# VH-VL binders against q0aze0, part 316

Target 1, 268 residues: q0aze0
Amino acid sequence: MKIILVNNRFKENTEKKAQEIAGQLSALNVEVIIDNGLDEPYAGTVDFIMVLGGDGTMLRAARRYGQRAIPVLGVNMGTVGFLSNIEINELAEYLPLILREEYSLEARMMLEVAVFQQQSLLTRVFCLNELLLRSNSPRMLSFALEISGQKLEPYRGDGLIVSTTTGSTAYSLSAGGPIADPQLDAFIVTPVASHIINKRPLVVSPEREISLHLLEEREAIIGIDGQIKMDFGAENRVLIKRAPHPLLMVNLKAKPFFTSIDRSLQRQ

## First folded at step 14 (VH-VL)

Design BB102 (framework fv_ragifilimab)
Fold by OpenDDE, second read of step 15:
Structure BB102 (fold): chain C 268 residues (1-268), chain A 122 residues (1-122), chain B 113 residues (1-113)
Amino acid sequence: as target 1 above (268 residues)
Amino acid sequence: QVQLVQSGAEVKKPGASVKVSCKGSGYTFTGYYMYWVRQAPGQGLEWIGVINPDYGGTTYNQKFKDRATMTVDKSISTAYMELSRLRSDDTAVYYCARGHEYETYLDYFDLWGQGTLVTVSS
Amino acid sequence: DIVMTQSPDSLAVSLGERATINCKSSQSVLYDYDNKNYLTWYQQKPGQPPKLLIYWASYRESGVPDRFSGSGSGTDFTLTISSLQAEDVAVYHCQQYYSTPLTFGQGTKLEIK
């Protein structure tokens, strides 16, 4: 068995833990690759990905390895989040199950985000949570939203979020988007401070494609999963569709989503 | 070894064009953005543009948008930067540089070519 | 465009002493979403390309001696060499990668006094 341990290079506690776990796994004749995000993604074949940290680390791991159809386990290290399945202190208990491949998988839809510069493709990214388009100034944006060839009325506001159901509890929620069942595949299109006060979020079929472009010469920003930042201008357009592969999240421990979210909301 | 190797020095007359090459080795060429930066003698660094070697998408500094053309030949892991309508103030060392990440072009540069001196003189 | 201004333009420091170079951006290069400063420092020796020293304002590149450190946030940044060595003689450049066009400071020439 070969395992990638994904941690955050900027969090020393996760680095130390990764080294410790690597040693333990090696003692069990498991080959281990540590990915702290400093280097390019490991290109070799692996059987399992273990993410040490919080939701941010999981998002990064998803972007780096999600397209490879490898089981991904989130191991929480003392943070609050929705993407981890077990706690670091539980790892020893569940390690035998991991090694025997006795776990269930939950497929989570990812986004395929393509950013164009005029007619040429500038970048393509697979992401687990969301794409954000927002103004880079105090001024509102005017932008066009098209869904499967249907042109909606121009949007005017601070921006727009296109999120997966997984991402519904992330930035989309803060912008007033609905909470979605992570077992459902769908796009959530949430306006950010729309000029139209009653502009409502849209729940869109994963079979559809979403296109965005600016209608005026304004400077905007594209954000992906709250971690990737790109400039976005009048010469750019974004095409969003369902990624061809879902992220395969490992379920070792039952974690009821709706109970968790309800508790989380009561704390806010 | 991971490296970028650029073409040799060029001497051009005003109004001419120059095309500088940059060959990447030791890493996945299409996995990282390639940047072009120049440095006039005794001056600071100036960003020219960026290209995605996999897809061919480019973003230029507005200053060079009408004169600079970036291209790539993936088959030989080589990036090209052509600058037309050369002027004396285009005299500089031109560098190719690799971005640290593949996810965004808003990045810093962790790998540089050795530089190509382009001299424009009548 | 974000204008990067370094100070001083040139600096002479005795061996073993502290060297301090400042870099100021005309706009904040702190991204509110990830709370990172999109600022990097390079070292350039004569006849050589720039070499990466510091990224995200305060993180050292692998292989960079610990006497080099980056600090600051928002618009004001500092590169510090705690104890100047002979091999540290070079031009130092700051760069923002918060938005296009990517821009550099004018450079600071560091010499031994």
Scores: ipSAE 0.676, ipTM 0.886, lowest interface PAE 1.0, mean pLDDT 94
Fold by ESMFold2-Fast, scan of step 14:
Structure BB102 (fold): chain C 268 residues (1-268), chain A 122 residues (1-122), chain B 113 residues (1-113)
Amino acid sequence: as target 1 above (268 residues)
Amino acid sequence: QVQLVQSGAEVKKPGASVKVSCKGSGYTFTGYYMYWVRQAPGQGLEWIGVINPDYGGTTYNQKFKDRATMTVDKSISTAYMELSRLRSDDTAVYYCARGHEYETYLDYFDLWGQGTLVTVSS
Amino acid sequence: DIVMTQSPDSLAVSLGERATINCKSSQSVLYDYDNKNYLTWYQQKPGQPPKLLIYWASYRESGVPDRFSGSGSGTDFTLTISSLQAEDVAVYHCQQYYSTPLTFGQGTKLEIK
């Protein structure tokens, strides 16, 4: 068995903890590859991915490995969030179940984002939560949104979010989008500070293809899962569709989504 | 060993073109963006552009857009930068550099080629 | 374009003393969503390519001595060498990677007094 340990080396004690866990797994005859985020994703075959950290570390792991159809377990390292399943102090209890492959999997849809510079493909990235298009200056954007070849009336405002259902509780929620059951597959399209007040969030089939481009030369940014940043100008076009594979999240412990989000919202 | 090795020094006349090569070894060539940067004698660093080695997509500094062409040959893990219509003020050391983050071209450079001196003079 | 300005252009510091180099960007290079400063520092010795020292404004590259540190946020950044050694004589460059075109400061030449 080969396991990737994904950690954030810039968080307090996480690299030391990753080494300790790697030692424990090696003693159980498990091969361990440590991914601290500094190099390209491990290219070899892997049986399981263990993510040590908060939601941010899980989002990074999903981008790197989510398309490989490998079980991914979130292990919380102090930061409370929605994407971890167990706490670090519970890991020893659950290790036997992991090694015997005695767990259930939850499939979470992902986005495939392709960014073009004129006609050439500049980058292609996968993400778990969302793509954010926003102005990088005080000037509002004017941009075109096309859904499966259907051209909508131009958008004017600070930007747009294209989110998965998992991302419905992230930036889309802050921009006025709905809370969605993460077991549903759908795109949520949420305007950011639209000058046209009648622009509403859209919930569309995950089989749809969404494209965005600027109608005027403006400074704009594309943000992916709040972690990747790219320039977006009038010569750019972005194409968004459902990623070929969902992220396969490991469930070892019941973690009810609706009661967790309800509790979180009541404390705000 | 992880390294970038560039082609040798070039002497060109004004109006000519120069093509500099940069061969990567010891890493997955298509997994990292490749950048081109130049430095005129005694001057600062100036970014020319970036290329995605897997897809061939490019972004250029507007100052070089009409004269610079970046390409890659994945079969030999080599990137190229061609600069046309050379002027005497194009005399500089030209560097290729590897980005750290494979997911974006807005990046810092953790690996540099040794540099290629291009001299433009008659 | 984001303009990067370093100060001073040239600096002479005695061995064992503290060296401080400043870098200012014409606009913020702090990204609100990841809370990171898209700024890096390179060291360049004569006849050599630049070498990465500091990335994300304050993170030290592996193998770089502890005497090197980066600080600052938004538009004002500092590279500090706590105790200058002879091998530190070089030109130091700051760079932003917040947006294209990627831009560098003009460089600061560090010499021994």
Scores: ipSAE 0.768, ipTM 0.891, lowest interface PAE 1.3, mean pLDDT 91

Design BB103 (framework fv_ragifilimab)
Fold by ESMFold2-Fast, scan of step 14:
Structure BB103 (fold): chain C 268 residues (1-268), chain A 122 residues (1-122), chain B 113 residues (1-113)
Amino acid sequence: as target 1 above (268 residues)
Amino acid sequence: QVQLVQSGAEVKKPGASVKVSCKGSGYTFTGYYMYWVRQAPGQGLEWIGVINPDSGDTTYNQKFKDRATMTVDKSISTAYMELSRLRSDDTAVYYCARGHEYETYLDYFDLWGQGTLVTVSS
Amino acid sequence: DIVMTQSPDSLAVSLGERATINCKSSQSVLYDYDNKNYLTWYQQKPGQPPKLLIYWASYRESGVPDRFSGSGSGTDFTLTISSLQAEDVAVYHCQQYYSTPLTFGQGTKLEIK
């Protein structure tokens, strides 16, 4: 068995903890690859991915490894989040189940984001939460939205979010989007500070293709999962569709999504 | 070992073209953006452009867009930068460099080639 | 274009003393979505390519000694060498990667007094 330990060495004590866990796994004849996010993703075959950290570390792991159809377990290192399944102080209890492959998998859809400059593909990325298009200046954007070739009336505002259901509790929520059951597959299209009174969030089939482009020369940015930034101008367009593979999240412990989000909203 | 190895020094006349190669080894060549940067003797660094080695898509600094051509040959993990219509002020060390991010060309460089000196005679 | 300006152009510091190099961007390179400054520092010794020292304004690259540190946010950034050693003689360059074209400062030459 070969396991990737994904950690963020810039977080307090994560590198030390990753080394401790690697030692424990090695003593059980498990080969361990440590990925601290600084180098290229491990290219070899692996059986399991263990993510040590908060939601941000999981988002990075999903972009690096999510398309490989490998079980991914989120282990929380003391931060509050939605993407971890167990806490670090519970790992010893669950490790035997991991090694015996005694767990269930929850599939989470991902987005495939392709950014073009005219007809040329500039970049292609996968993400777990969302694509954000927004203004990079105090000036409002005017942009076109097409859903499976259907041209909607122009949008005016600070931007737009195209989110997975997993991402419904991230940036889309902050912009007024609905809370979605992460077990459902759907795109959530949420306007950011729209000037038009009748623009509402849309929930659309994950089989749809969504395209965006600017209608005016403005300074805009594409953001991915709150971690990747790209320039976006009038000569650019973005195409968003369902990624070929979902992220396979390991479920070792029941985590009540609706109760958790309800408590989170009460605390805010 | 992870490294970028560039072709040797070139001497060219004004109006000629030069093509510099950059071979990557020890990493997944198509997984990282490849950047080209030059440095005139005793001066600062100047970005020429970036290429996605997997797709072949390029983004150029507008200053070089009509003279520079970046390409890749995936079969030998090698990137190329050709600069045409050379002028004496194109005399510089030309570097290839690997980006750190996989998903974006807005990046910094964690691995550099050794550099290729291109001298353009007046 | 985002213009990067370094100061001073050259600096002479005695061994064991603190060296400070500044970098100013013509517009903010702080991205509020991820709360990161898209600013990096490179060290370049004569006849060698640049070497990554600091990225995202304050994160030290693996293998870089602890005496090197980066600080600042938005438009004003500083590279500090807390106790200068002989091997630190080099030209130091800042770079922004907030937007294309990617741009560098003019470089600061650091010498021993």
Scores: ipSAE 0.233, ipTM 0.707, lowest interface PAE 5.2, mean pLDDT 88

Design BB104 (framework fv_ragifilimab)
Fold by ESMFold2-Fast, scan of step 14:
Structure BB104 (fold): chain C 268 residues (1-268), chain A 122 residues (1-122), chain B 113 residues (1-113)
Amino acid sequence: as target 1 above (268 residues)
Amino acid sequence: QVQLVQSGAEVKKPGASVKVSCKGSGYTFTGYYMYWVRQAPGQGLEWIGVINPDSGYTTYNQKFKDRATMTVDKSISTAYMELSRLRSDDTAVYYCARGHEYETYLDYFDLWGQGTLVTVSS
Amino acid sequence: DIVMTQSPDSLAVSLGERATINCKSSQSVLYDYDNKNYLTWYQQKPGQPPKLLIYWASYRESGVPDRFSGSGSGTDFTLTISSLQAEDVAVYHCQQYYSTPLTFGQGTKLEIK
């Protein structure tokens, strides 16, 4: 068995803990590769991915490895989040189940985001939570949203979020989007500070293609999972589709999504 | 070791073109954005542009877009920056620099080439 | 375009004393989504390329001594050297990577008194 340990390079003691866990796994004849996020993703084949950290670390792991259809387990290192399944102090208890492959998998849809300048592809990335289009100045944007070739009335405001259901509790929530069951596959399209009366969040089939472009030159940016940021101008367009593969999340114990989100909404 | 090695100093006449090379080693060349920056004698740093070494796609500072051309040769892990129609105020040290994180478009630079002095004089 | 302005242009500080360099951006470089300031500090010694010191305004690069620290948010940033050492004589540059064109301050030359 070969396992990738993904850790957070900026969290105190995470690399030391990753080395400790790697030693334990090696003693059980498991080959371990440590990925702290600074270098390229491991290119070889692996059987399992263990993510040590919070939701941000899981988002990075999903972007780097999510399309490989490999089981991914989130192990919480102290930061409360939605994407981890067990706590680090529970790992020893669950390790025999991991090694015997005695767990269930939960599929979480991902986005495929392609950014163009004129007809040239600038980048293509996959993400778990969302794409954000946002004004980078006090001036509002004027932009076009098309859903499977259907042109909506122009948007005027600070921006737009196109989110997965997993991303419904991330930035989309802060912008007024709905809380969605992550077991559902859907795009959630949430306006950011719209100046147009009654622009509502949309829940759209994941079979649809969504495209965005500016109708006038403005300082704008696109953000992907809060980690990738790019300038976006009137010569750019973005195309969003369902990614070819979902992220396969390991479920070793029941994590009650709705009670977790309800509790989090009460937190300061 | 991870490093960027640039071509040697150049002396050019006004109106000529110069092409500076930057060879990466010790890392996956196509996985990191490559940036070009210049510094005139006694002056600050000035950004020229960025290139995706995998696709070859470029973004230029508007000031340089009519004269600068950035390219890559993936087979030898080398990036190039050509500046045409040189003027005396193009005299500067030209640097290539790599972004810190894999596949990150707007990034801070943790790896720099040693610099290439380009002198433009008659 | 975001204009970066450093102050002072030059600074002389005695060994062991605190050095403070300021950097102002014409627009905020704080990205609300990730709550990070897209600002770096570089150290440049004569005849050498710039060397990364601080990124995201306050994070110290691996191998950089604890005496270097970055602070500030939005448009106003400060690089502090708590106890100046001889090897710290250099030009210091701030840079924003919030949007293109990427822009640098004019540089601050730090010298020993």
Scores: ipSAE 0.031, ipTM 0.619, lowest interface PAE 7.5, mean pLDDT 88

Design BB105 (framework fv_ragifilimab)
Fold by ESMFold2-Fast, scan of step 14:
Structure BB105 (fold): chain C 268 residues (1-268), chain A 122 residues (1-122), chain B 113 residues (1-113)
Amino acid sequence: as target 1 above (268 residues)
Amino acid sequence: QVQLVQSGAEVKKPGASVKVSCKGSGYTFTGYYMYWVRQAPGQGLEWIGVINPDSGGITYNQKFKDRATMTVDKSISTAYMELSRLRSDDTAVYYCARGHEYETYLDYFDLWGQGTLVTVSS
Amino acid sequence: DIVMTQSPDSLAVSLGERATINCKSSQSVLYDYDNKNYLTWYQQKPGQPPKLLIYWASYRESGVPDRFSGSGSGTDFTLTISSLQAEDVAVYHCQQYYSTPLTFGQGTKLEIK
């Protein structure tokens, strides 16, 4: 068995813990690849991906490996979040189940984001939570939103979020979007500080294509999962689709989504 | 061994064009943005542009947009930067540099080519 | 464009003493969505390309000695060498990657006193 351990070396003790776990797995005749985010993603075939850290580490793992249809387990390292299934101190208890493949998988949709400059493709990236378009200056944006070729009335405000259902509890929630069951496939389109009072979040089919472009020259930024940042100007256009493959998340123990989100909202 | 290897020094007359190559090895060439930077003798670093080696998409510094052309040949893991209508103040060491994180557009440079000296004189 | 200004243009420091180089950006390079400063420090020795030292304002590149450290946030950044060694003689450059065009400071030449 070959396992990738994904960790964030910049979080205190996660690198040391990854090395410790790698040694334990090697003693059980498991081949281990450590991915701390500095080198390119491991290109070879693997059987399982173990993510050591919080939601941010999981978002990076999903971007790097989510399209390969490999089981991904989130192991919490102290930060409460929605994307981990077990705690680090429980790993030894659950390891026999992992090695025997005695777990269920939950599919989570991902976004495919393509950014164009005029008609030339600048980049294509995948993400688990959301794309954020926002102003990078005190001036509000004026921008066009198209859903499957249908042109909506222009948006005016600070920006827009296009989110997966998994991302409904991330930045979309902070901007007033709905909480969605992550087992549903849908895009959630949430305005950021819209000047037009009646602009509401939209929930649309994941078969839709969403496109955005600026109607006036403004300084704007695209953010993807809070980790990738790009300048966005009037000559740019972004196209958002459902990614070809969902992220396959490992469930080793029951963790009811709605109970978890309810507790988290009380902490806010 | 992860490295960027650039073509050799060039001497050009004013008005000519120069094309500098940058060959990547030891990593997935199409997975990282490639940047071009120059440094005139005794001066600071100046960014020329960035190219996505997979898609061929480019962002130029506006100062160079009308004279610079960036291309890639994926089959040989090589990026090119061509600068046309050369002037004496284009004399500089030209560097290619790789972004650090996979498919990340606004990034820092963890790997640099050795540099190509381009001298423009009559 | 974001203008990067370094100070001083040059400095001479005795072996074993602390060297401090400053970098100021004309606008904030702190991205509030990820709470990262898009600021990098490079070391450049004569005849060589720049070498990455510090990224995200304060993270040290692997293989870089721990005497090098970066600090600051928003518009004001500092590179510190806690105990200067002979091999540290070089020009140091700061760079922002917050927005295009990517811009560098003018460089600070570090010499031994």
Scores: ipSAE 0.539, ipTM 0.819, lowest interface PAE 2.6, mean pLDDT 89

Design BB106 (framework fv_ragifilimab)
Fold by OpenDDE, second read of step 15:
Structure BB106 (fold): chain C 268 residues (1-268), chain A 122 residues (1-122), chain B 113 residues (1-113)
Amino acid sequence: as target 1 above (268 residues)
Amino acid sequence: QVQLVQSGAEVKKPGASVKVSCKGSGYTFTGYYMYWVRQAPGQGLEWIGVINPDSGGYTYNQKFKDRATMTVDKSISTAYMELSRLRSDDTAVYYCARGHEYETYLDYFDLWGQGTLVTVSS
Amino acid sequence: DIVMTQSPDSLAVSLGERATINCKSSQSVLYDYDNKNYLTWYQQKPGQPPKLLIYWASYRESGVPDRFSGSGSGTDFTLTISSLQAEDVAVYHCQQYYSTPLTFGQGTKLEIK
């Protein structure tokens, strides 16, 4: 068995833990690759991905390895989040199950985000949570939203979020989007501070395509999963589709989503 | 042995064009954005543009949009930058540089070519 | 465009002493979403390309001596060499990658006093 340990190079505690776990796994004749995000994603074949840290680390891991159809386990290291399945202190207990491949998988839809400069593809990214279009100034944006060839009325506001159901509890939620069942595949299109007070979020079929472009010469920003930043101007357009492959999240421990959400909301 | 190797020095007359090459080795060429930066003698660094070696997508500094052309030949892991209608103030060392990340072109550069001196003189 | 301004243009420092170079951006290069400063420092020796020193304002590139450090946030940044060594003689450049066009400072020439 070959395992990738994904941690955050900027969090020393995760680095130390990765080294420790690597040693333990090696003692069990498991080949281990450590990915702290500093180097290129490991290109070799692997059987399992273990993410050490919080939601941010999981998002990065998803972008780096999600297209490879490898089981991904989130191991929480004392942070609050929705993407981890077990705690670091539980790892020893569940390690035998991992090695025997006795776990269930949950497929999570990802986004395929393509950013164009005129007719040229500038970048393509697969992401687990969301794409954000946001003004880079105090001024509102005017932008066009098209869904499967249907042109909606021009949007005017601070921006727009296109999120997966997984991402519904992330920035989309803060912007007033609905909470979605992570077992459901769908796009959530959430306006950010629209000048139209009654502008409502849209729940869109994963079979549809979403396109965005600016209607004026303004500077905007594309954000992906809160970790990737790109410029977005009048010469750019973005196309959003369902990614060809879902992220395969490992379920070792039952984690009731709706109970967790309810508890989280009561704390805020 | 990750490196970028650029073509040799060029001497051009005003109005001519120059094409500089940059060959990547030791890494996945199509996995990183390639940037072009120049430096006039005794001056600071100036960004020319960026290209995605995989898709061919690009964006230029507006200053060079009408004169600079970036291209790539993936088969030989080589990027090209052509600058036309050369002027004396185009005299500079031209660098290719690799972005650290593959997810965004808003990036810093962790790998540089050795530079190509382009001299424009009558 | 974001204008990067370094200070001073040139600096002479004695061996073993602290060297401080400042870089100011015309607008903030702090991204509120990830709380990172999109600022990097390069070292350039004569006849050589720039070499990456610091990224995200305060993180050292692998292989960079610990006497080099980056600090600051928003619009004001500082590169510090705690104890100047002979091999540190070079031109130092700051660069923002917060937005296009990517822009650099004018450079600071560091010499031994």
Scores: ipSAE 0.748, ipTM 0.902, lowest interface PAE 0.8, mean pLDDT 94
Fold by ESMFold2-Fast, scan of step 14:
Structure BB106 (fold): chain C 268 residues (1-268), chain A 122 residues (1-122), chain B 113 residues (1-113)
Amino acid sequence: as target 1 above (268 residues)
Amino acid sequence: QVQLVQSGAEVKKPGASVKVSCKGSGYTFTGYYMYWVRQAPGQGLEWIGVINPDSGGYTYNQKFKDRATMTVDKSISTAYMELSRLRSDDTAVYYCARGHEYETYLDYFDLWGQGTLVTVSS
Amino acid sequence: DIVMTQSPDSLAVSLGERATINCKSSQSVLYDYDNKNYLTWYQQKPGQPPKLLIYWASYRESGVPDRFSGSGSGTDFTLTISSLQAEDVAVYHCQQYYSTPLTFGQGTKLEIK
C-alpha cells in the first residue's frame, strides 16, 4: 500500500507529526510519500491520500490530487474545520480500517476554472469550494454573467462567487448564499454587495457552463479556494464548469453536517 | 539538479532584436510559471512578463508589450524572450525565473537563471 | 501600478550589529481573503542573480540563516538582519506579487563599516 501524507510545513508541528505518522505507517509496511506543498504533486500511483491539517490543507490536496479518483481522508490537527472526518488523536483507532479499506466514500463535486487572456489560456485549475471575482478597489465592478449561453442582465457590485455545494459554508455563506447539503451537486452563484435591485443567489445545475467578463476596465481579482489569486481585467474571461471527477472523501465515522453548521452559526 | 540555464551574452545594434533562451532541468517544466526580469547596470529589477509553459498563455508588463515576445518549446524544456527594436537603454542583464508554487500564476521566485547580459550600442 | 520604495538607498553597518531595511508599497499588498502579504525579499551579490530570502512578508526560505527576518503588513515592511556577517554584504530588493505588473523596490546596498 502506498499513501500520500499531505501537510503544511509552515504550520507549527505539522512536519514533525507527518514524519511521526510516516514512521508508524512504514512499520506496518506502508510506503509513504510526504507532500508538504513545496514540490510538484507526486506523479506515481497511490492507494490513499491522508491530509494532515485544517481545511486549507484539504483544499490544496483537492487541487493537486482531487481529479485522480483516489480516496482522500481529512485528519484534523486541532484546528476548526468542515473538511476533516477524524481528529489526529483518533488516527490510531481508525488506521486498521484504513489499511483494510473498510470505509465509505462521499463524492464531492469540484469546479474546473479556466482563465483566458484574449485567446490564450492563462491558467486552468480545479477547486473544491469556489471561485471569487471581486473588485480590488472601492469602485464597483460592471460585469457580464452567462449561464450555458444565456446572457443575464449586467451585474453591478463588488463581485460574484461561483461555489460548489461543499463551498456553500465557506465564502458564499459570508456573502449571503444558502447553506447547501454537500451531498447535492449544484453550482451556487452568489452576488457580492450587488447594487442592482433583486439580484439573488442562484442555485443551478452542475451541467451548466458559467462565464464571466468585465464590461469596463476595473481593478479586479479572481480568487480560487482562497489559495490562487489572479488579476482580472477587461481582456480576461473566466469559464467555469463541473470538473470531470469528484473528490472522493473518506468517511470513517458519521459527520454531522447539519448539527455542525447549526452550532457554528450559534457562535456568532 | 534543479536549475535554469540561459544563453550567452549578446551585443546588438540599436533597432535589432535579441532572443534569450532559458532551459529548465530537474523539474516538470510545464508545471511552473516562467517569469522574465531585467536589470540595467547599477539599477533595480524590472519585470517583463510571465508565461505558462504548458499552455503558452502569457501576461506582459505594459511597458514591454509591443516589443517583447515570450514563447516556450516544451519538447526541450526551454523558454524564450525576444525583445525587438532595441534601444541603448535596453542594455541590461536579463533573467528568467521560476515561480515557487506548482501551477500558480502570481508567485514569488525561488529559482533564477544565471542571467544574460545584453549590450545595445551603436 | 504598485510602486515599491525602499529606504535607505545604502546602509553601512558594523559586523555583529543589527541592519534594518524598509520597504513601502503605494497600496496594500495584503490579500484580505487569506490574510497574507504578497511581499518578498531577495539578496543579490555582485555578478549573481537574486536569491530568495523571505516570502509572504515573514516566512524564511529554506536554508536562509535565522538572523534574517521579515515583518510588516499592508504597505510597510521591514527586513532585519539581527547580527551582520561579512557574507551579508549585498543589495537587497523587495518585491510585490499582489498584482501585475510585478514590481520591485529600487534596492538597498548594504556595506560593512
Scores: ipSAE 0.780, ipTM 0.884, lowest interface PAE 1.1, mean pLDDT 90

